# VHH binders against q9p4d8, part 23

Target 1, 280 residues: q9p4d8
Amino acid sequence: MDFMKPETVLDLGNIRDALVRMEDTIIFNFIERSQFYASPSVYKVNQFPIPNFDGSFLDWLLSQHERIHSQVRRYDAPDEVPFFPNVLEKTFLPKINYPSVLASYADEINVNKEILKIYTSEIVPGIAAGSGEQEDNLGSCAMADIECLQSLSRRIHFGRFVAEAKFISEGDKIVDLIKKRDVEGIEALITNAEVEKRILDRLLEKGRAYGTDPTLKFTQHIQSKVKPEVIVKIYKDFVIPLTKKVEVDYLLRRLEDEEDDDATQKSGGYVDRFLSSGLY
Below, E stands for the ipSAE of ESMFold2; O stands for the ipSAE of OpenDDE; V2 stands for 0.75 times the mean of E and O plus 0.25 times the DockQ between their complexes.

## First folded at step 9 (VHH; framework vhh_7b18_3)

Design n3 (at its last look DockQ between E and O 0.76; V2 from the best seeds 0.00; counts 0 for: pae E 4.7 > 2)
Fold by OpenDDE, look of step 9:
Structure n3 (fold): chain B 280 residues (1-280), chain A 119 residues (1-119)
Amino acid sequence: as target 1 above (280 residues)
Amino acid sequence: QVQLVETGGGLVQPGGSLRLSCAASGFKFSSYAMGWARQVPGKGLEWVSYIYSGGRTDYQDSVKGRFTISRDNAKSTVYLQMNSLKPEDTAVYYCAKDWGYEETYFDYWGQGTQVTVSS
């Protein structure tokens, strides 16, 4: 997706394509992560004596990555949401001025904490090579985790774009629900069971295709590196629901910008009237 | 209420042309992808063409190069120009609205228009 072309960003087809592509990335990252054991020590707070840091090894490493990535404008991109926004540094690269496509508060919509929690507690056990510790690969494990987390974060927070697109497309229906703060109504409006089913079916197919070593065709026991069913379950139980949450959270606030515009127009009209009335 | 009304169907000779129109109402037309599907009696629904809100188009292989889908957002109308028609193109053609947010899914369909290609 080209964020420099605002007219394309909210295109539903483009959004779909982006989401579909992100599935591939997520699946591949899961496959990479599956090389390593669950390694709970990576996720335990203060398990290792990290200088000047209070948290887990993963937290530290992820924060360091984000610090580096911020300097190369990663988080200037509208579709990137950091886990540790407090560690972000200014970029030394020329600033990219992306046109604003999302609402002004879009950056405040952040469910990364939940993602991180679910990832370490639920996702890792499902995709890991085994339970327990793998001391010799803690670094590699954490690196793979970061890729997984970032890809999940991007996918889930892409719900902001979906929400904006839905807002534009549904118009008064959504506006009415938002005004009433009808969360259930909003959720119902943005949910399509058949669409969700299709997503899950696609993921199952992709998982089957990507997780199988094609060179092992002659082996009776072609084991997927990651069980496709696990991928489906992760999407069903976590990715889709969290994406919906992002959408709902985004939509609930969507009228805030409209109110500000009306207030500014009303205030500007008064100022213009005051200026035009020559009463200096 | 969403309404889709197809027109332009009819009888045409092989090699002939038809232009189907679908007048849409009841939703923000410009925000949604639209599609055409066709159904042959006794067969399942087959997708023919798809046009995204941004104007990108997709075609079934069997109609590629012969059919052109287009849209007029001002008129809330989607078109299917069908050239070089073949007997195999005989079907009821349906206009469809995409739900369009996360997955290609058509949530509304027109009543269909009959296209018959016969010598």
Scores: ipSAE 0.592, ipTM 0.821, lowest interface PAE 1.0, mean pLDDT 90
Fold by ESMFold2, look of step 9:
Structure n3 (fold): chain B 280 residues (1-280), chain A 119 residues (1-119)
Amino acid sequence: as target 1 above (280 residues)
Amino acid sequence: QVQLVETGGGLVQPGGSLRLSCAASGFKFSSYAMGWARQVPGKGLEWVSYIYSGGRTDYQDSVKGRFTISRDNAKSTVYLQMNSLKPEDTAVYYCAKDWGYEETYFDYWGQGTQVTVSS
């Protein structure tokens, strides 16, 4: 897809192609992280005396990574969402003026705090080579964590593009639900259990096919394969539910960008109604 | 409320052509991908062709180069032009609406139209 061409971004085929590639990236990143032990010191708050910083080694490393990336316009791209928005800096490169595809509040739809919490507490224990520490590999472990977190964030927040496409497709139905603040109704409208099953089935097959990738950057232990069922469980329990949360949160606010134009277009317009009624 | 109505089936000689039409109603047609599937005698349903909302197309290998799917969003109609028909193309052809953005899932189907290719 080309973010400079809005019509390519909301194209159903391009959305599916992007989602499939993000799955591959996540699986690869999980396999790379599985080469390391759980390494709890990476995530322990203030384990290391980092100047002017309160947090874990991972928190610090990721925040510095994002500060540098913001300077080269990473977070100007519509599909990138920072974990640490407060550390971003102005780019020294020429601006890219991306056409507006998403609603004006899209940057406020950000579940990265929850992703980080779930990643460190649930995902790392599920994919790590084992419990314990690898003192000499703290940096490499945290870099693998960053790749996992960024790919998870991108996949989950891509729900904003999916939600926008669904809003365009289901307009009247979703508008009524938004006006009623019917969260469960919106969630039901955007959910298809057979689609979710097919996603999970595809992940199971990918996990079986890509369980050992000879291009892995790190090979630490023979038991480092990630079981396909673990990948499926992470998607089922965390990725899919968080993506739905992103979609619902995005849709609930979607009418903030519609200034009476939807009512006018649906009902023939305020001006049109007055002209046809002879009140002008 | 969603309705899909196929027309254009019939009996044709091997090597002949038919054009199937599917008139759609009850949904925002231009926003959804559409497809054709067929049920060959003695087999289950198999997909035939697919057309995205933006016009990109896809075909199963056995019909590539012979079949062409197209759509007319103004008429809410999807078409299947079938050329160089073979006896193995004999089937009931169904028009289907795709629901899923994350993965293909046909949630509504037409009643089907019979295509018979025989001497």
Scores: ipSAE 0.262, ipTM 0.689, lowest interface PAE 4.7, mean pLDDT 85
ESMFold2 (binder alone), look of step 9: mean pLDDT 85; pTM 0.864

Design n4 (at its last look DockQ between E and O 0.15; V2 from the best seeds 0.00; counts 0 for: pae O 7.8 > 2, placed apart)
Fold by ESMFold2, look of step 9:
Structure n4 (fold): chain B 280 residues (1-280), chain A 119 residues (1-119)
Amino acid sequence: as target 1 above (280 residues)
Amino acid sequence: QVQLVETGGGLVQPGGSLRLSCAASGFTFSSYAMGWARQVPGKGLEWVSYIYLGGRTDYQDSVKGRFTISRDNAKSTVYLQMNSLKPEDTAVYYCAKDWGFEETYFDSWGQGTQVTVSS
């Protein structure tokens, strides 16, 4: 997909391809993180005397990364969502003017606080090489954590693009549920057990394949120790439910972007941003 | 109510061609990806081809280069042009509608049309 070409962004084929590639990135990042022990000191609040900062080493390191990344336009991209929005700074590079493809409130749909909590409390213990500390690798461990967190965040918040595409295609069904504030009805509309099984089966296959892929052995510290079943469990218990939460939260507010006339007429999938492309 | 009606099947010699058509109704055709699947005797149901809204197409390996899927949104119709047919292409061919969410999944099917490739 090309975020400078709105018609490619809401193409379901492109969205699905991106989601599948994000699975690969997440698996790779889990394998990289699995080379380190759990290292609980990385996540303990105030374990280290960081000047003018109250938080964990990971919190500090990630926030500094986001400050720098914002200056090089990372969080100008529609598919990047920061963990620490308050640290973002203006870019010194020429601005990229991305066309608007999501609802105006899309940046307010942000579950990164929950992702960070689940990552440190559930995911790290499940994928680490073992319990304990690796005090001489604190920085490398936290860098691997940042890659995991950022890839999880991107995958989960890509649910906003899925939700927009669903709104366009399902129209009247979704409009009725939104007006009723029917959270469970929206969840039921976006849930399909056979689809979820296919996603989990694909993750199981990928987890086995990545453990035997010769190209992964070119990375010095990959141990291939993450059991594919752990990856599947993380997706089933956390990634899929959080993605659904993002989709539901996005859809519940979607009529805020429609004028009353446009909302009723366009419930069948034709929002103003697509009409401005010259198609009616 | 979603309805998909296939036509164009029949008996053909190896190396021949057929063109299948699928008339769709009961949904906003232009908003959904569409596909073809086939029931091969003794092998079960398998997907054949897939077409997205923007014209992107996918094919299973055994039919690449021989089959072409297309769509006409104005007529709410999906087509499958099948060239260089082989006996192993003998099957009941089904038109199918994608559900339009995060993953490829056919949620509605036609009744099928028989294609027989035999001397």
Scores: ipSAE 0.173, ipTM 0.630, lowest interface PAE 5.0, mean pLDDT 84
Fold by OpenDDE, look of step 9:
Structure n4 (fold): chain B 280 residues (1-280), chain A 119 residues (1-119)
Amino acid sequence: as target 1 above (280 residues)
Amino acid sequence: QVQLVETGGGLVQPGGSLRLSCAASGFTFSSYAMGWARQVPGKGLEWVSYIYLGGRTDYQDSVKGRFTISRDNAKSTVYLQMNSLKPEDTAVYYCAKDWGFEETYFDSWGQGTQVTVSS
């Protein structure tokens, strides 16, 4: 997705394509993570004497990554949400002025804490090579975790774009729900069971395809590196629900920007902004 | 199995009108956005119009003000009213089903109906 082309960012087709692509990334990252044991020590707070840091080894490493990544404009990208926003540094690269396609509060929509919690408690045990510690690979393990976490975060927070697109597309129906702060109604509106099923089915197929070592064809016991069913379960139980949460959270606030515009007598409704932005 | 059957195409003079219909079956019609695409011989498929679940519509710039998309969920039918037709509108028109509510992506389309605008 090209965020410099605002007209394309909220295109639902493009959003879909992006989401589908993210599935691949997530699956591959899970596969990479599956090389290592669960290594609970990586996730335990203050398990290691990390200087000037209070947290887990993963927390530290992830925060350091984000610090570095921030300097190269990673989090200037609209689709990136940091786990540790407090460690971000200014970039020394020229600033990229991305057009604003999301609501003003979009950066406040953040479920990374939940992602991190679920990842360490539920996802890692499901995809790891085994239970227990692997002391010789703590670093590698954590590195793989970071890739998983970042990819999950991006996927889940992409719900903001979905939400914005839906807001634009659904019009009065969603506005009414938002005005009523009907969370259940909003969730119901954004939920398509058939679509979810298709996603899960696709993931199953992808998991089967990607997790199989083709070179092992001759071995009677071709075991997937990561069980496709586990991938499906992760999506079903965590990724999809958290994405919905992001969407709902985003939508519930979506009229805040409109109210501000009305107050400023600027006649141009959301539709006008959308139209004026050349998106259509 | 998803089935989309387009009807209403034909030959019309410039400035004329046609109404395309698409009968949909094999899926919960009301749960999906629908649209129309067209293909000119030798060219790629281009989207023409889109109708969201909430009833909002979108159009390609070239057809804005001339074409109107609508849907009847009770009949599982999507329509494209085409007014002020131009020769450049000549194409095979396809009814398209969206992937789902959350993702605007056409995953299915019919066999198409030929629209020819000629003097």
Scores: ipSAE 0.014, ipTM 0.315, lowest interface PAE 7.8, mean pLDDT 86
ESMFold2 (binder alone), look of step 9: mean pLDDT 85; pTM 0.856

Design n5 (at its last look DockQ between E and O 0.57; V2 from the best seeds 0.00; counts 0 for: pae E 4.8 > 2)
Fold by OpenDDE, look of step 9:
Structure n5 (fold): chain B 280 residues (1-280), chain A 119 residues (1-119)
Amino acid sequence: as target 1 above (280 residues)
Amino acid sequence: QVQLVETGGGLVQPGGSLRLSCAASGFTFRSYAMGWARQVPGKGLEWVSYIYSGGRTDYQDSVKGRFTISRDNAKSTVYLQMNSLKPEDTAVYYCAKDWGYEETYFDYWGQGTQVTVSS
């Protein structure tokens, strides 16, 4: 997705394509992570004597990565959400001025804490090579974790774009729900069971395809590096629900921008401005 | 309420052309992808063409180069220009609205319009 082209950001095809591509990334990252044991020590707070840091080895390493990444404008990208926003540093690269597509508060929508928790407690045990510690590969393990986490974060927080698009698309229907703070109504509006089923079916197929060494096709016991069913379960139990949460959280606040505009300009609603700007 | 009304179907000779129209109402038309599907008697529904909100188009292989999907957002109408029609194109053609942005899924369908290609 090209965020410099705001007119394309909320496009159905682009959003769909992005989400589908993110599935590939996530699956591959899970496969990479599956090389290593669960290694609970990586996630244990203060398990290692890290200078000037309180937290787990993963927390430290992830924060260091984000610090580095911030300097190269990673988190200037609208679709990137840091786990440790407090460690971000100013970039030495020329600033990219992305057009604003999301609501003003979009950066405040952050469920990375939940992602991290679920990842370490639920996802890692499902995808790891085995239970227990693997002292020789703590660094490699954590590095693989970071890739998984970042890809999951991106996928889940992409719900912001979906939410914005839905806001524009649904119009008065969603506005009414938001005004009533009807969370259940909003969730129902943004949920389609058949769509979710299709996502999960696709993931199952991808998991089967990507997790199997094709060169072993003549062996009787071809095992996936990561069980496709586990991937499906992760999406069903965590990725999809958290994405919905992001969407709902985003939508519940969506009228904040409208109220501010109404106070300043008696002019047309957000939709009209967005359309007039040629962004959608 | 979402409404989709197809028009433009009819009888045409092989090699002929038809233009289908689908008038849409009851939703923010410009925000949604639209599609055409067809059902041959005794067969399942198959997608024919898809047009995204941004104007990108997709086609079933069997109709590539012959069919063109387009949309007029001002008129809330999606079109299917069908050229070089073949007997195999005989079907009921349905206009469809896409549900959302996570997955391609049609949630509303028109009543369909009959297209018959016969000598």
Scores: ipSAE 0.572, ipTM 0.814, lowest interface PAE 1.0, mean pLDDT 90
Fold by ESMFold2, look of step 9:
Structure n5 (fold): chain B 280 residues (1-280), chain A 119 residues (1-119)
Amino acid sequence: as target 1 above (280 residues)
Amino acid sequence: QVQLVETGGGLVQPGGSLRLSCAASGFTFRSYAMGWARQVPGKGLEWVSYIYSGGRTDYQDSVKGRFTISRDNAKSTVYLQMNSLKPEDTAVYYCAKDWGYEETYFDYWGQGTQVTVSS
């Protein structure tokens, strides 16, 4: 998809293709992280004497990573969501004026705190090579963690684009549900059990295929294969539910960007007004 | 109520052509991907062709270069132009609507139209 071309972003086929590719990135990153032990010291608050910082080694490293990348416009992109918004800095590069595709409050829809908690407490133990510490690999382990966290965040928050596309396509139905504050109705509208089953089946097949890839980045120990069932469980228990939470939270506020008499709009009406309004 | 009505099937000689049409109603047609599938008697459904809301297309290998899917959003209609027809193309052809979330899932189907390719 091209974020400089809003019509390509709202194409559900392009959104689907992007989500499938992000899935591949997540699986690869899990396999890379699986080469390390759980290494709980990486996640323990103030385990290391980091000057002027209260937090874990991972917290510090990720925050510095985000600070540096913000200076080169990473978080100007509509699909990038920071874990540490308070450390972002102005870019020294010319601004890219991305067309506004998402609702005005989209940057307030951020579940990265929940992602980080689930990652350290549930995902790491499930994909690590074993329990224990690898004191000689702390930096490499945390860098693999950053790749995992950022790919999870991008995949989950892409739910905002899915929600916007569904709003445009289901306008009259979803407007009524939003006005009623019908959270269960909105969740039912965006959920298809057969689609979720196909996603999980695809993950199982990919997990079987990717677990023997010899191109792993961090070859410190005997290569360990991530069990495909663990990947499926992570998606079923965390990735899919958090994506739905993002979609519901986004949709519940969507009428804030519309007048009340525009709340019942024909399919394509919002997109037509968006495209015809220009972005200045 | 979502309705998909296929037309254009019939009997044709090998090497011939047919154009299938699918008239759609009851949903916002331009927002959804659409597809064609076919059922050879005694076998399950097989996917034939797919067209995204933005016009991007995809085809199963056995029909690439011979079949062309298209859509007319103003008429809420999907077409399948079938050229260089072969006896193995004999099937009931179904038009289908995609659900349009994270993965392809046809949630509504037409009643089908018979295509028979024989001498």
Scores: ipSAE 0.231, ipTM 0.653, lowest interface PAE 4.8, mean pLDDT 84
ESMFold2 (binder alone), look of step 9: mean pLDDT 86; pTM 0.868

Design n6 (at its last look DockQ between E and O 0.57; V2 from the best seeds 0.00; counts 0 for: pae E 3.5 > 2)
Fold by OpenDDE, look of step 9:
Structure n6 (fold): chain B 280 residues (1-280), chain A 119 residues (1-119)
Amino acid sequence: as target 1 above (280 residues)
Amino acid sequence: QVQLVETGGGLVQPGGSLRLSCAASGFTFSSYAMGWARQVPGKGLEWVSYIYSGGRTDYQDSVKGRFTISRDNAKSTVYLQMNSLKPEDTAVYYCAKDWGYEETYFDHWGQGTQVTVSS
């Protein structure tokens, strides 16, 4: 997706393509993570004596990654949402001025805490090579986790773009729901069971294809590195719902920008009238 | 209410051409992808062509190079230019509106227009 072309950012094909591509990334990252045991110690707060840091090894490493990534403009990209926004540094690279496509508050829509929680408690146990600790690979494990987390975050927060597109597309219908703060109505509007089914079916197929060593086709025990069903479950139980949450959260606030514009136009009209009336 | 009205169907000889039109109303046309599907009697519905809001197009392999989908947002109309028609193209052609942005899914359909390719 080219964020420098605002007219393309909310395009159905581009959004869809992006989401589909993100599936591949996520699946591959899960496969990479599956090389390692669950390693709960990586996720335990203060398990290791990390200097000047209160948190888990994963938290630390992820925050350090985001610090580095911020300096290379990762989070200037509209589709990237950090887990640790407080550690971000200014980039030394030339600034990219992306056109604003999303609402002004879009950066405030952040469910990374939930993602992190679900990832460590639910996703990792499902995709890991086994339960328990793997002391020799703590670093590698955490690195793989970061890739998974970042890819999940991107996918889920991409709901902001979907929401914006839907806002534009649905018009008065969605506006009315927003005005009423009808969360259930909004959710219903943005939900399509058949679409979700298709997503899950596609993931199942991808999981089967990507998780199997093609060179083992003749062996009786072809085991997927990650069970395709687990991938499907993760999407069904977490990715899709969290994406919807992002969409709903985004939409509920969407009229804030409209109100501000109206207020500024009304105020500008008064100022212009005041200036034109020569009443100093 | 979403309305889709197909026109332009008819009888044509093999190798002939038809242009289908679909007039859309009841939604923000420019914001949605549109498509054409066709159904042969006794067979399932198959997609034929898809046009995204940005103008990108997709085609079923069987019609690629022969059919061209286009849209006029000002007129809220989607078109299907069908060239080099074959008897196998005989079907009821339906105009369809895409539901959303997560997956390709048509949520509204027109009544269809009959296309018959016969010598």
Scores: ipSAE 0.492, ipTM 0.776, lowest interface PAE 1.2, mean pLDDT 90
Fold by ESMFold2, look of step 9:
Structure n6 (fold): chain B 280 residues (1-280), chain A 119 residues (1-119)
Amino acid sequence: as target 1 above (280 residues)
Amino acid sequence: QVQLVETGGGLVQPGGSLRLSCAASGFTFSSYAMGWARQVPGKGLEWVSYIYSGGRTDYQDSVKGRFTISRDNAKSTVYLQMNSLKPEDTAVYYCAKDWGYEETYFDHWGQGTQVTVSS
């Protein structure tokens, strides 16, 4: 996939390859985080006297990470969505002018606050080595948390690319559902129970295979194997539903970008517009 | 409505060749991946080959090097060139449309065409 070439980004084969890689990354990140105890002090607001900051240690570390990464253009990429948009800073590197692949409002489709809440309250207790604190490992634990959160955010928000590709392919049917504000109809269009079962079965298999990886970064700490069933439960209960929310929220607004008659007049139907358009 | 119509099946000797065609209608053909599956005696339904809208192809191991999937977007047609046919290739061959979302899933099927490889 090349974000400088829109036709490669909305290619269904490339999208599916990217989703598989993101799935693998999430599993490996869960395994890395599983080496630490739950460590609730990492997530407790104002547990530590951080200068000029009101929040948890994780909030602070992640926000600083995003501030620094924005300066090297991380959040210029279409597939990166920040947890703290208000801390982003201008890059000192030459700006990358990515072609417009997603709708103009794509940056407003952001469920990272929900991801952070679910991660802290549900995911960490499910994958941690055990309850309790590891006071000597606060930084390492929070760094593993950041990797988990960022990989979850990428996977869930990649639903915007999937939704855009589906919009192009389904044209008039999706347009009718959007005009009716038919949330249930849109959700039904993007849902298939047999596909969801196949995804969960694949995760179970991967969780069994990847749980024996000897290259864990934090080998000096207590290590545990993440139960494959926990990975499956996290996807079923949180990743899949949040991805659908992103997809529905994206599709419901998609006609806001379609009032430009020039973009559609010579490119055929809705499903062919992007690939044959002189715009991108 | 989506319709897929397979043609080109028949009886053929081992080592022979057949070309299957699938005429598609009722959807924007150029936007969807397409595939072939077969129902073989003793093994049930299995996928055979797959072609994305951009032309990328994939094949089941048992047919690699012998079968070639192709498409003609102008004619809304998918083809399966089957060479070096073996008795184990005997099956009903179905053309299928991918649903076009995050996972490979065939949501529409043709009626099928019989391919019989026998002396």
Scores: ipSAE 0.330, ipTM 0.714, lowest interface PAE 3.5, mean pLDDT 85
ESMFold2 (binder alone), look of step 9: mean pLDDT 87; pTM 0.882

